# VH-VL binders against a6uvu3: the designs that were tried, part 35

Target 1, 145 residues: a6uvu3
Amino acid sequence: MDKRITLIGSKIAKTGNEFIYCGVLEECSECRFKKICHDGLIVGKRYRIVSVRSAKHPCIAYGDGVKVIEVEPSNNFTILIESKKALEGLTLSHSDIQCNNILCKYYNLCHSEGMPEKYKIMELHEKIKCPKGNSLIKATVSTIN
Below, E stands for the ipSAE of ESMFold2; O stands for the ipSAE of OpenDDE; V2 stands for 0.75 times the mean of E and O plus 0.25 times the DockQ between their complexes.

## First folded at step 24 (VH-VL; framework fv_felzartamab)

Design z2 (at its last look DockQ between E and O 0.02; V2 from the best seeds 0.00; counts 0 for: pae O 4.9 > 2, placed apart)
Fold by OpenDDE, look of step 24:
Structure z2 (fold): chain C 145 residues (1-145), chain A 121 residues (1-121), chain B 107 residues (1-107)
Amino acid sequence: as target 1 above (145 residues)
Amino acid sequence: QVQLVESGGGLVQPGGSLRLSCAASGFTFSRYWMNWVRQAPGKGLEWVSGISSSGSYTYYADSVKGRFTISRDNSKNTLYLQMNSLRAEDTAVYYCAKDRTIWGSYKFDYWGQGTLVTVSS
Amino acid sequence: DIELTQPPSVSVAPGQTARISCSGDKLGDKYVYWYQQKPGQAPVLVIYQDSKRPSGIPERFSGSNSGNTATLTISGTQAEDEADYYCQAWDSSTAVVFGGGTKLTVL
């Protein structure tokens, strides 16, 4: 997997952490770190931090500054899928579970950001009790290469 | 009408100390990173030190680290460079250079005319 | 540590195109800045962020940066363009880095 060097807020710059790249801010337009921070990253894609450098640099977006990190695209995701589609080894096209309850504790698992277009179900976990009565199951899925 | 005026240069013996000043005008000094860049006679440009707008961040070239200290007084619109343990190789014209942006992009859009520092026995 | 390498000198006839190179490892991944310095004068920024031109800089000045090489191009070179030119970039280890400079002679 291709790795990329970038910068991220010091407080969240920890090995193993994941983030969704959201793009360039207007404030970054003339920043000397612009290329390092933004080039090579894809908007909406989830990345995992694999290493962190100790040096801190100033940043307008992160008040506590940023650290140099090495990242790679995330390839494993934990999501909720409809029970009727839940089969280990099955390849699915991603589609969010339609729900407008943003206060639900499972909302992010039902609407996971940075998901690939297609994924393979690697492991099924427990069924969850959806407040709306949907039959859902927790699953670990992987990007299909 | 940006203006940068360096002062404090002169002749000093090896091991001596010197303090340079740069008086800034024509822009909001406190918003911009500032830098010192030097040029030995007949040689190229060498970045010496940089300081953030508030002074919270300072950077130094390896050649001067531990010997030079960059600082600023935003109330006086003045940049400083304290040079200790001076060496012959520190002989150069020292330029004050304004950073182009308030974000510390390290592109120098304005330079002073420089002040000459000569280190010789 | 990044090092920027420039040719010591470049010569061009008036009206011709001058090209000054600046080479460094993965330099294309960094922003490069160019400065013009005439004898007895302070440097002047002529190109920033690889290809952007400050106000007051003639349009004949342009810049590019890809791979390991940044290039300052002066089309229709004039006698007044005779000067030393320095490329500059930033590195996390060494902070600001200048090239060795290129003397442009207009024949």
Scores: ipSAE 0.020, ipTM 0.638, lowest interface PAE 4.9, mean pLDDT 90
Fold by ESMFold2, look of step 24:
Structure z2 (fold): chain C 145 residues (1-145), chain A 121 residues (1-121), chain B 107 residues (1-107)
Amino acid sequence: as target 1 above (145 residues)
Amino acid sequence: QVQLVESGGGLVQPGGSLRLSCAASGFTFSRYWMNWVRQAPGKGLEWVSGISSSGSYTYYADSVKGRFTISRDNSKNTLYLQMNSLRAEDTAVYYCAKDRTIWGSYKFDYWGQGTLVTVSS
Amino acid sequence: DIELTQPPSVSVAPGQTARISCSGDKLGDKYVYWYQQKPGQAPVLVIYQDSKRPSGIPERFSGSNSGNTATLTISGTQAEDEADYYCQAWDSSTAVVFGGGTKLTVL
């Protein structure tokens, strides 16, 4: 599909990791990898690593060097999920939390506008104190539609 | 020489608004992501917000989402933070910080002197 | 979000080695940055990407990061190293997290 080849710091070059492309540094102007590292990426866009090649290459900006990776665009959201449904890697059909307390500080995480019909749980975070007593956990999810 | 100079801090009542400015010089401002970091009196550092080099992408800490708006004017080399619905916990020194990263690993290599915001009745 | 835990204080005699820890879940899978802050001043970056020194930072500053713990090490500690030290990482691609800070005292 719309996958691309680039390079990233060796420490974070792991399949499934995500990053935001922040642009070219002035130090990269003479780098022999400049085109491969930066061409085709959009500043501010989030990408997910789908494969990693094991060889390290020197980088003037990163002391541990860089690795060649294949990436694809990512659509990640932060939402609240019922704790009993929450397992990393699981794909769920979206169901809004049934709560009409619009003054709740978590309201927008429970009633996210434009959420997809299905999502995959990428990472679980902390449980929150729901004023209504629901057992909810904060999660990073990715759209799959 | 890189310089970052914050201004616009002051005393404001709860629920009030302030706009902070950060004047940048000594580097090509439009090529760098910029950030606001705050520090409550006697407390540690807390990242507040970040903005991409063009201004097209903005990021916020959960504690300020919906109340604060980061922006920049690259023609004036100036970073802004519009702070609305201010609360006592927003009392802090606000620092402007230059970001030097490729992949969102956030490295703040230059900081301004800070501007104090006090929210009290 | 990831929480970064630092000891509130560390004391060291002049010339000895100071070690300041920063703990967080799977922190070794992230790049860690360290900032020095002296009273009344803005923070200064002293270590980036776990172990690299910016220009102008003395060689006595070093860093490491593995497992759940990053460590800032100052060998041959001097009086001017007395300051607050903060570790920093990100807990998602868009969020930045600082540790609570460590006051280094040089006795």
Scores: ipSAE 0.281, ipTM 0.685, lowest interface PAE 4.1, mean pLDDT 83
ESMFold2 (binder alone), look of step 24: mean pLDDT 90; pTM 0.893

Design z3 (at its last look DockQ between E and O 0.17; V2 from the best seeds 0.00; counts 0 for: pae E 6.3 > 2, placed apart)
Fold by OpenDDE, look of step 24:
Structure z3 (fold): chain C 145 residues (1-145), chain A 123 residues (1-123), chain B 107 residues (1-107)
Amino acid sequence: as target 1 above (145 residues)
Amino acid sequence: QVQLVESGGGLVQPGGSLRLSCAASGFTFSRYWMNWVRQAPGKGLEWVSGISSSGSYTYYADSVKGRFTISRDNSKNTLYLQMNSLRAEDTAVYYCAKDRDIIWGSYKYFDYWGQGTLVTVSS
Amino acid sequence: DIELTQPPSVSVAPGQTARISCSGDKLGDKYVYWYQQKPGQAPVLVIYQDSKRPSGIPERFSGSNSGNTATLTISGTQAEDEADYYCQAWDSSTAVVFGGGTKLTVL
């Protein structure tokens, strides 16, 4: 089961919220909750909060404490893929579309963080007009478990 | 121990371009979001742009969208701000600001700031 | 869009308690951060997540946030506390937002 328990700042502990886990803070090194907070999460992976417990616990990093949450790796992502690879049901290994135009409105879709190594194309959406002329299509993809 | 050092500021004419740099040290640069915050002379702080750890996510204030580009080179521990089509209202001290949080979600604040670099846009 | 409103100035005598407000719609549902800026210097984080003090910040600095107002409180205000203070919050739609700043004068 992909469901995991962790702790997160009380004000952001809301069902449906997503975050990318980026690792352990130095301040967490001596924290009694370090194991619960960090051991179950993978750096660079995107997680979705699926439930929140009401009780607050003290945290040296968060002033108002933390809440226990249940999280799952995010299952669905919206990204751009090359049109030639765009086939619903197809499994692909993730690779960012190489582009250095950071001002492009599609940049984040071409360079999505927290993506799984492999995904399945679930739904194809509209073809986008890439300023560089790349043939790209918007797709909803799901994590391969 | 954390140190942020901005450079690249100067005098530029309206419509001109300038590239700012921020050299980071004393922390694992690649693990943190980075930001640019500016302050016009005698005015308040204004967030300009932010970039995720890997650079995959970028954010811009409406006032600079389409003109400024934030980027980073994690191998060099350096943050950049390419400023094009500069306007008089872009005149400000530009600060490099480090995100404190390593969980990208709902927390965003700056635990360390550089000394700033002055950008003056004037004809 | 979130907006943060601060009084432009606050004055206190040495030893008195200074209170700087930061107001915004449902601000209590967000974390608020405070920065101190002295002339010619970069901002320094003095309060994070409503009420937490970074290492090195004197205990006389405290913060609270509820309803629509966050407050930076400086008890026993000293001359060196004279500075500009900015509140800051974050919103996923508008990104980072600063208050207009408050000039604290110690008379």
Scores: ipSAE 0.021, ipTM 0.652, lowest interface PAE 6.2, mean pLDDT 89
Fold by ESMFold2, look of step 24:
Structure z3 (fold): chain C 145 residues (1-145), chain A 123 residues (1-123), chain B 107 residues (1-107)
Amino acid sequence: as target 1 above (145 residues)
Amino acid sequence: QVQLVESGGGLVQPGGSLRLSCAASGFTFSRYWMNWVRQAPGKGLEWVSGISSSGSYTYYADSVKGRFTISRDNSKNTLYLQMNSLRAEDTAVYYCAKDRDIIWGSYKYFDYWGQGTLVTVSS
Amino acid sequence: DIELTQPPSVSVAPGQTARISCSGDKLGDKYVYWYQQKPGQAPVLVIYQDSKRPSGIPERFSGSNSGNTATLTISGTQAEDEADYYCQAWDSSTAVVFGGGTKLTVL
C-alpha cells in the first residue's frame, strides 16, 4: 500500500471521498504542518481518502478546520464497455469499441485516451442507446498498477 | 487589475474546429489553474475544462472529452481551447475563468471571468 | 453525479430579504459557491466555501449550506442586485457542477 498522510478540510474529510491535489497555498508557506499536508502529493493527481482521524485542527485555508487523513492514488475512469463483459470486480484487457461516429454524444466514453492495458470494473451503471446498435454499458473502472 | 480576454469564437459547421484563446494579465498566470466555462444561449453555466498551473494535468467534462483539448503557454500568459468535432450543442459563449485559490483538497471555484467569446455551430 | 436545483425565479421588494435556494443530495457535504450574473455580463463570485464573501462584495450577501440545501441570502435588497444567480459545487467523479440559475427580480 502506498498510503500517505495529509490534512484536508473537515467538511470533506470522509472515507471514500476523492480529491485532486492542487498544490500549496501561499499562506501555507509558513505553516508548521506544511510538510505533513503536502509532502508526497503530486499536483493534479487524484487521491482517495482511506481513513480519517476525528480530531479537528485549526487551519486558515478551511474555516471549519482540518482533519488528518490517509490517502492513496485513485485512477477511476468512466467508460463504456460491452454489456456481455460487464461484471463488477472483473479485470479486463483494454479493447477499443469499433466505432468512428465522431458526432456521437458518447464518443469520448468509447475512445477514452490514456486507458491502461488492463482495468478492473468497480461499478456498473446504465446501458446506453448506441446509435450504431452496440450493446454498451457505462462503468466506473480502476486501473491496475 | 485582473483581466481575461477571450478570442477565437465564430460561426462553424458541425464537425468543424475552432481554437479559442484567453489572454491573461494582472496576476501571476503561472500560479493558477485555469478553466473554460460555457453558457448556451438562454441557458445556465456549464464547466468545460480545467488545466493545472504548469499545464501538466488537464480535466474535461464528459460531453467534450476526446474532442476538446485545453492547453496553456505560461510564457505568453495565454490559455487555449482547441475544439474539434463540433456539434450544435457546443453553441455557447465560452468564458475563461481563473481559479481563486490553489489549495490541496479544495474544490474549484472561479473568482475572475473574461467577457466571453461566442461559438455558433450551425449548418 | 450530483445535480443542483434552483428555483427559476425569486421576486422581492426593495429593502426586503431575498433567499435563493440550491438543492442537491447531501449538498451540505460539499462546499458551495455562488455567482451573480447581470444581463450581458460575465459571472461574478459573491460567496465561496458556503458562506465566505470575497473582498468587494457587500455585507448584505451571505450564504449557508446544510443538509440538502444551500441558501444565498441578500438582506436589504437593492435594485442593482437584480441578476441571475448560480450555485456551484464540485463532483469529484465528474466535474464542476452548476445549478440551473435563479433570476432575482427587485420590484
Scores: ipSAE 0.092, ipTM 0.620, lowest interface PAE 6.3, mean pLDDT 81
ESMFold2 (binder alone), look of step 24: mean pLDDT 90; pTM 0.925

Design z4 (at its last look DockQ between E and O 0.02; V2 from the best seeds 0.00; counts 0 for: pae O 8.4 > 2, off the site)
Fold by ESMFold2, look of step 24:
Structure z4 (fold): chain C 145 residues (1-145), chain A 123 residues (1-123), chain B 107 residues (1-107)
Amino acid sequence: as target 1 above (145 residues)
Amino acid sequence: QVQLVESGGGLVQPGGSLRLSCAASGFTFSRYWMNWVRQAPGKGLEWVSGISSSGSYTYYADSVKGRFTISRDNSKNTLYLQMNSLRAEDTAVYYCAKDRDIFWGSYKYFDYWGQGTLVTVSS
Amino acid sequence: DIELTQPPSVSVAPGQTARISCSGDKLGDKYVYWYQQKPGQAPVLVIYQDSKRPSGIPERFSGSNSGNTATLTISGTQAEDEADYYCQAWDSSTAVVFGGGTKLTVL
């Protein structure tokens, strides 16, 4: 696991929370926490908080200060899969949902770009009813490394 | 001072395409995430799309994924929105908005907005 | 997938205190931002990170956020405060979410 140390606003520093790292701002150039906050994080990557240290530190940008957190990369996605294939823990080969209804409110969950060839089902959520009649369930899945 | 000027709005038929531009000045454009936010006539605000400071990462509202493409040219201090397969419900004023992320951007808000450009999708 | 609910309108007499609510499931776990929009104008940020005011925003504007509800408070409300007000939060699964807006009327 590629765990990293960073800082985040005290209010949202909670184990299990996820965020996307957005990079270094020009205002941070002289901040004494610059290396701790930013080294080892990749812009645009999603991270999950795995531990939180209790001490608060001052930060000009966060009114309640910041806390030191330990994070790891998150590979989790939300997609729609066929309900009949959906079992938590199961590894599936990705197959396209056969639908070209671009106006559907679920289109982007059915046709996510960059989905891996295989994924593992981590958690099942609500079923949805496709207007085309497909029986689909919303799921959190992870890529297989 | 910070200025954002949108252009490229107009009247277009359903299924058509349009490219919006936002010229930025008064700040180091290449260091900030940028966004598009729209507002249908008489309606509330709806976030459309965001792009990282380098342009490497893009994010879209579900309503526009697969149809709209956000991009930027940091050498020209310009943000773009390519809008394809336009629908009547895409009719709105489109605002360019500067993101004010200070560290790692776990949340977004917009400290400066352009005046907007109107896109009308109708026959 | 957070949804932000605002009352469609709030009316207040001049000089009185206006309170505009923004409700969402576990909203107190997120930072909330507020925008003012006058007719024919672009939105202007008036509160960030629940309770902070940008430079140039009058001290009569304040904010709070706890539990499921964030509140924008305008003390000593003036005629120029008449506008639409939007709350906003970030959700990593849906990016940016705005409330439906509240029209503040100063009678």
Scores: ipSAE 0.152, ipTM 0.629, lowest interface PAE 5.8, mean pLDDT 81
Fold by OpenDDE, look of step 24:
Structure z4 (fold): chain C 145 residues (1-145), chain A 123 residues (1-123), chain B 107 residues (1-107)
Amino acid sequence: as target 1 above (145 residues)
Amino acid sequence: QVQLVESGGGLVQPGGSLRLSCAASGFTFSRYWMNWVRQAPGKGLEWVSGISSSGSYTYYADSVKGRFTISRDNSKNTLYLQMNSLRAEDTAVYYCAKDRDIFWGSYKYFDYWGQGTLVTVSS
Amino acid sequence: DIELTQPPSVSVAPGQTARISCSGDKLGDKYVYWYQQKPGQAPVLVIYQDSKRPSGIPERFSGSNSGNTATLTISGTQAEDEADYYCQAWDSSTAVVFGGGTKLTVL
């Protein structure tokens, strides 16, 4: 696993937590810690925190400060897929479920950010009752190495 | 009660190899960066190498790059320093030093040190 | 590469104030740390983040850092304070850097 070092808000700096790296903020441009915060991460990629240092440090972007963390790319994702594509062991190219209802409780599962281009369906879960009538099923998928 | 105990030092000929160990206790070893710092007889302190909490990142002084390898086993709370192609100028007491904290570009320092282990490189 | 320069030696009479300097380019922009080392012993942290004292370090020890110079000050120096003192800083490009050390003699 390709582990990286970065800084993240103290409130979310917990081992096991995941986040998506969204890139450099404008307020970070003059920060002397810009390099360590940003250079090791890929925009749009989801990371899992594997280690956290205890000390809190000030940050312009995070009012409550930040902590040094070690991260690795996330391997497993929970998403919704079309039922017709739902087969354990199958490899798929990722595509979001087309839906513009951002208020739907399943929106993030239908539009999962930080997904790899291709993944393998590892486990199928319950069928989801889509408000729009789409036949969807919850699945755990894994990054293809 | 933080404790760091170095071992593995001894006499070795130039060009030889030696592996140092540092047994850590009294703190959560896997959460802290660890370092090796050496001191030649009658001389000052010289940072040798550092390793991140998980071991994914390693750093070396220019004087030992390509010859020394720092590693750690968090399951055993142990820090290691593999020293190859040893030179006379590598003769020193080697200390295991625990990081207190890291704020990139701001501070890195050592709150606890071991008693050191002597490495002597001589023909 | 950052370099830290210390005087090789400083001498003080008991009860007097000892000052040990550590000089480096823009050192005031960094945190400086100080270690005490007595003969045959491992270094002991006496000042961290320029001016903070670890638990167990006497109040007579203090530190400051501004411009290009950090200073370790020992007020009311005692015989037991005789030791070597090292300043230390960190730079992302050079990693950890120590000063050359200062031998403090209590006369």
Scores: ipSAE 0.015, ipTM 0.592, lowest interface PAE 8.4, mean pLDDT 90
ESMFold2 (binder alone), look of step 24: mean pLDDT 90; pTM 0.917

Design z5 (at its last look DockQ between E and O 0.02; V2 from the best seeds 0.00; counts 0 for: pae O 8.5 > 2, off the site)
Fold by ESMFold2, look of step 24:
Structure z5 (fold): chain C 145 residues (1-145), chain A 123 residues (1-123), chain B 107 residues (1-107)
Amino acid sequence: as target 1 above (145 residues)
Amino acid sequence: QVQLVESGGGLVQPGGSLRLSCAASGFTFSRYWMNWVRQAPGKGLEWVSGISSSGSYTYYADSVKGRFTISRDNSKNTLYLQMNSLRAEDTAVYYCAKDRDTFWGSYKYFDYWGQGTLVTVSS
Amino acid sequence: DIELTQPPSVSVAPGQTARISCSGDKLGDKYVYWYQQKPGQAPVLVIYQDSKRPSGIPERFSGSNSGNTATLTISGTQAEDEADYYCQAWDSSTAVVFGGGTKLTVL
């Protein structure tokens, strides 16, 4: 369990939300919250919010203020899945879409190398217009195994 | 004064390759995420790719994944886009865009843009 | 990614108020950014974080975002405001999404 405590803009401080930690802002160099905002976070790594504390705190970078959150590292990927199987929160067994058109603009989303055998659907995005007529939806999924 | 100058555009056959460069000045280049945004003639803006300040994290629009590679050389203050397997739909003006240094990624926006370089993919 | 829908064009007389909408599912849960692009020029940021103006942007530019709709408002529209305007949001992925653009014509 690799929980961390940090602060995030109040508008996006919701459980289940994910973000990429981008490092210390120049505006935050002398901020009294600098340590709690940034300690233990790795630049470029994705995190998922697991809890949110309701109190708001002022922040020079964000006019809506910030909230204290608990986060954990996220192993999320974006893939295409069949629209009929797509429901947020559902756990599916991964299967590659068989297609040998390597020049297709969606190829890497259909053929997600390194994807585990099972995944949980975290968020559904737009349906796409597959050139071969498959009914596919773009999804953020999380590794489970 | 922030300046971003793109180069490397031109005419290329379908299936060909180009490498775009963006020379940056007037700010501490190594502190900022950088992006490529393109605009097909007469069309709207389309985000293409972004890269973290150190270069350790890269991300791509679905339309270019596996064909384009973003990179940077912080010692030369230069952003790159390697474009392989080019298609007619990749024809566009390509802009280099400076991200405001936000540490949550959820506030991503572009405060400075270059003037663009034209890539034409046509036989 | 979230889809952002803008009207393709808006026309206003000089001195009138222009309103350019940007619609997306639950867009009020995200920050919206607006860019102005004049012919032959690169885009320029005019509104960030829904309603804030960067330094050098005239006070006649304002923005709002609630529910499913963000709006760029230009009060006292001037001829120099004639341009294409794009809204932009960031969704829960690493992708950046732009609206299709709105051509503002000042007659």
Scores: ipSAE 0.012, ipTM 0.583, lowest interface PAE 8.2, mean pLDDT 80
Fold by OpenDDE, look of step 24:
Structure z5 (fold): chain C 145 residues (1-145), chain A 123 residues (1-123), chain B 107 residues (1-107)
Amino acid sequence: as target 1 above (145 residues)
Amino acid sequence: QVQLVESGGGLVQPGGSLRLSCAASGFTFSRYWMNWVRQAPGKGLEWVSGISSSGSYTYYADSVKGRFTISRDNSKNTLYLQMNSLRAEDTAVYYCAKDRDTFWGSYKYFDYWGQGTLVTVSS
Amino acid sequence: DIELTQPPSVSVAPGQTARISCSGDKLGDKYVYWYQQKPGQAPVLVIYQDSKRPSGIPERFSGSNSGNTATLTISGTQAEDEADYYCQAWDSSTAVVFGGGTKLTVL
């Protein structure tokens, strides 16, 4: 997938950082940078910053301004999966682990946003101690074409 | 000590092709957007094309869309302009221009220019 | 599409103040940049962001931008200031736009 140009808050505009694109804000409707910020990005998709420009531009949404960045879709993710499904090389359809404990330190790994519909397990890591007793294992997964 | 040196200009017949190069030095080439700006003899400046730092985003003036292709090789600190289907009105000095900071909005301007290379399209 | 209009020529006596205008629809809402070009040479940036001077540009050069018009002002114009001057802006639809250029003659 092709790299795209967009704008992001200056504080988080760092090469290597990732973000989920969440769509157009109401306050962006009359912004002259609207097309630059929003065109070419897909709502719900995770992107990785590959380059950053130094200049800051004013933004209503970001009080500290925004910087121009180049981004590409993220292709690697770290998530928790059920141990019984954990096999390197296996292709899975993504589904979040059902848990409503938002205060759990593993919540984001159990409910990872911007995940592709299908992914391949590339590497298995350590098992985690789930407070609810679920048998979970950390895994690096990659988008499949 | 920023330096931009254009090359590749010359005489070409209408319908012909030409490839321009711009060798950059004195700055981190891969961090900056780059541009081509041309000037017909006795005429004003006309922006031709721009390219993002990584080369993944390109933009063209309507007058050259579909005919010109801008590219870059960051490993060689070189900017390129492939010109196809050349017309008489493409006759100009072609300048390589460095972005000062960003491609977009208020910060889109050029702090350094090369000396240019002449392209003449004539039968 | 944004268009920038400049007078084709301006003449001043040495020591006088030269003013070169650049007009465009709502140009005051954009930043304008100015370039100086002497015969046989590449353009040189003389004003950026309406009124800022790059290092090495004499203080006699200044700029302003409001309404529909940006202005390059050269106070105490010198013979060496004789050149073509171009204004430049950016538009999301047309990208970079230059004015037609103004030839400044020092009499």
Scores: ipSAE 0.010, ipTM 0.594, lowest interface PAE 8.5, mean pLDDT 90
ESMFold2 (binder alone), look of step 24: mean pLDDT 90; pTM 0.925

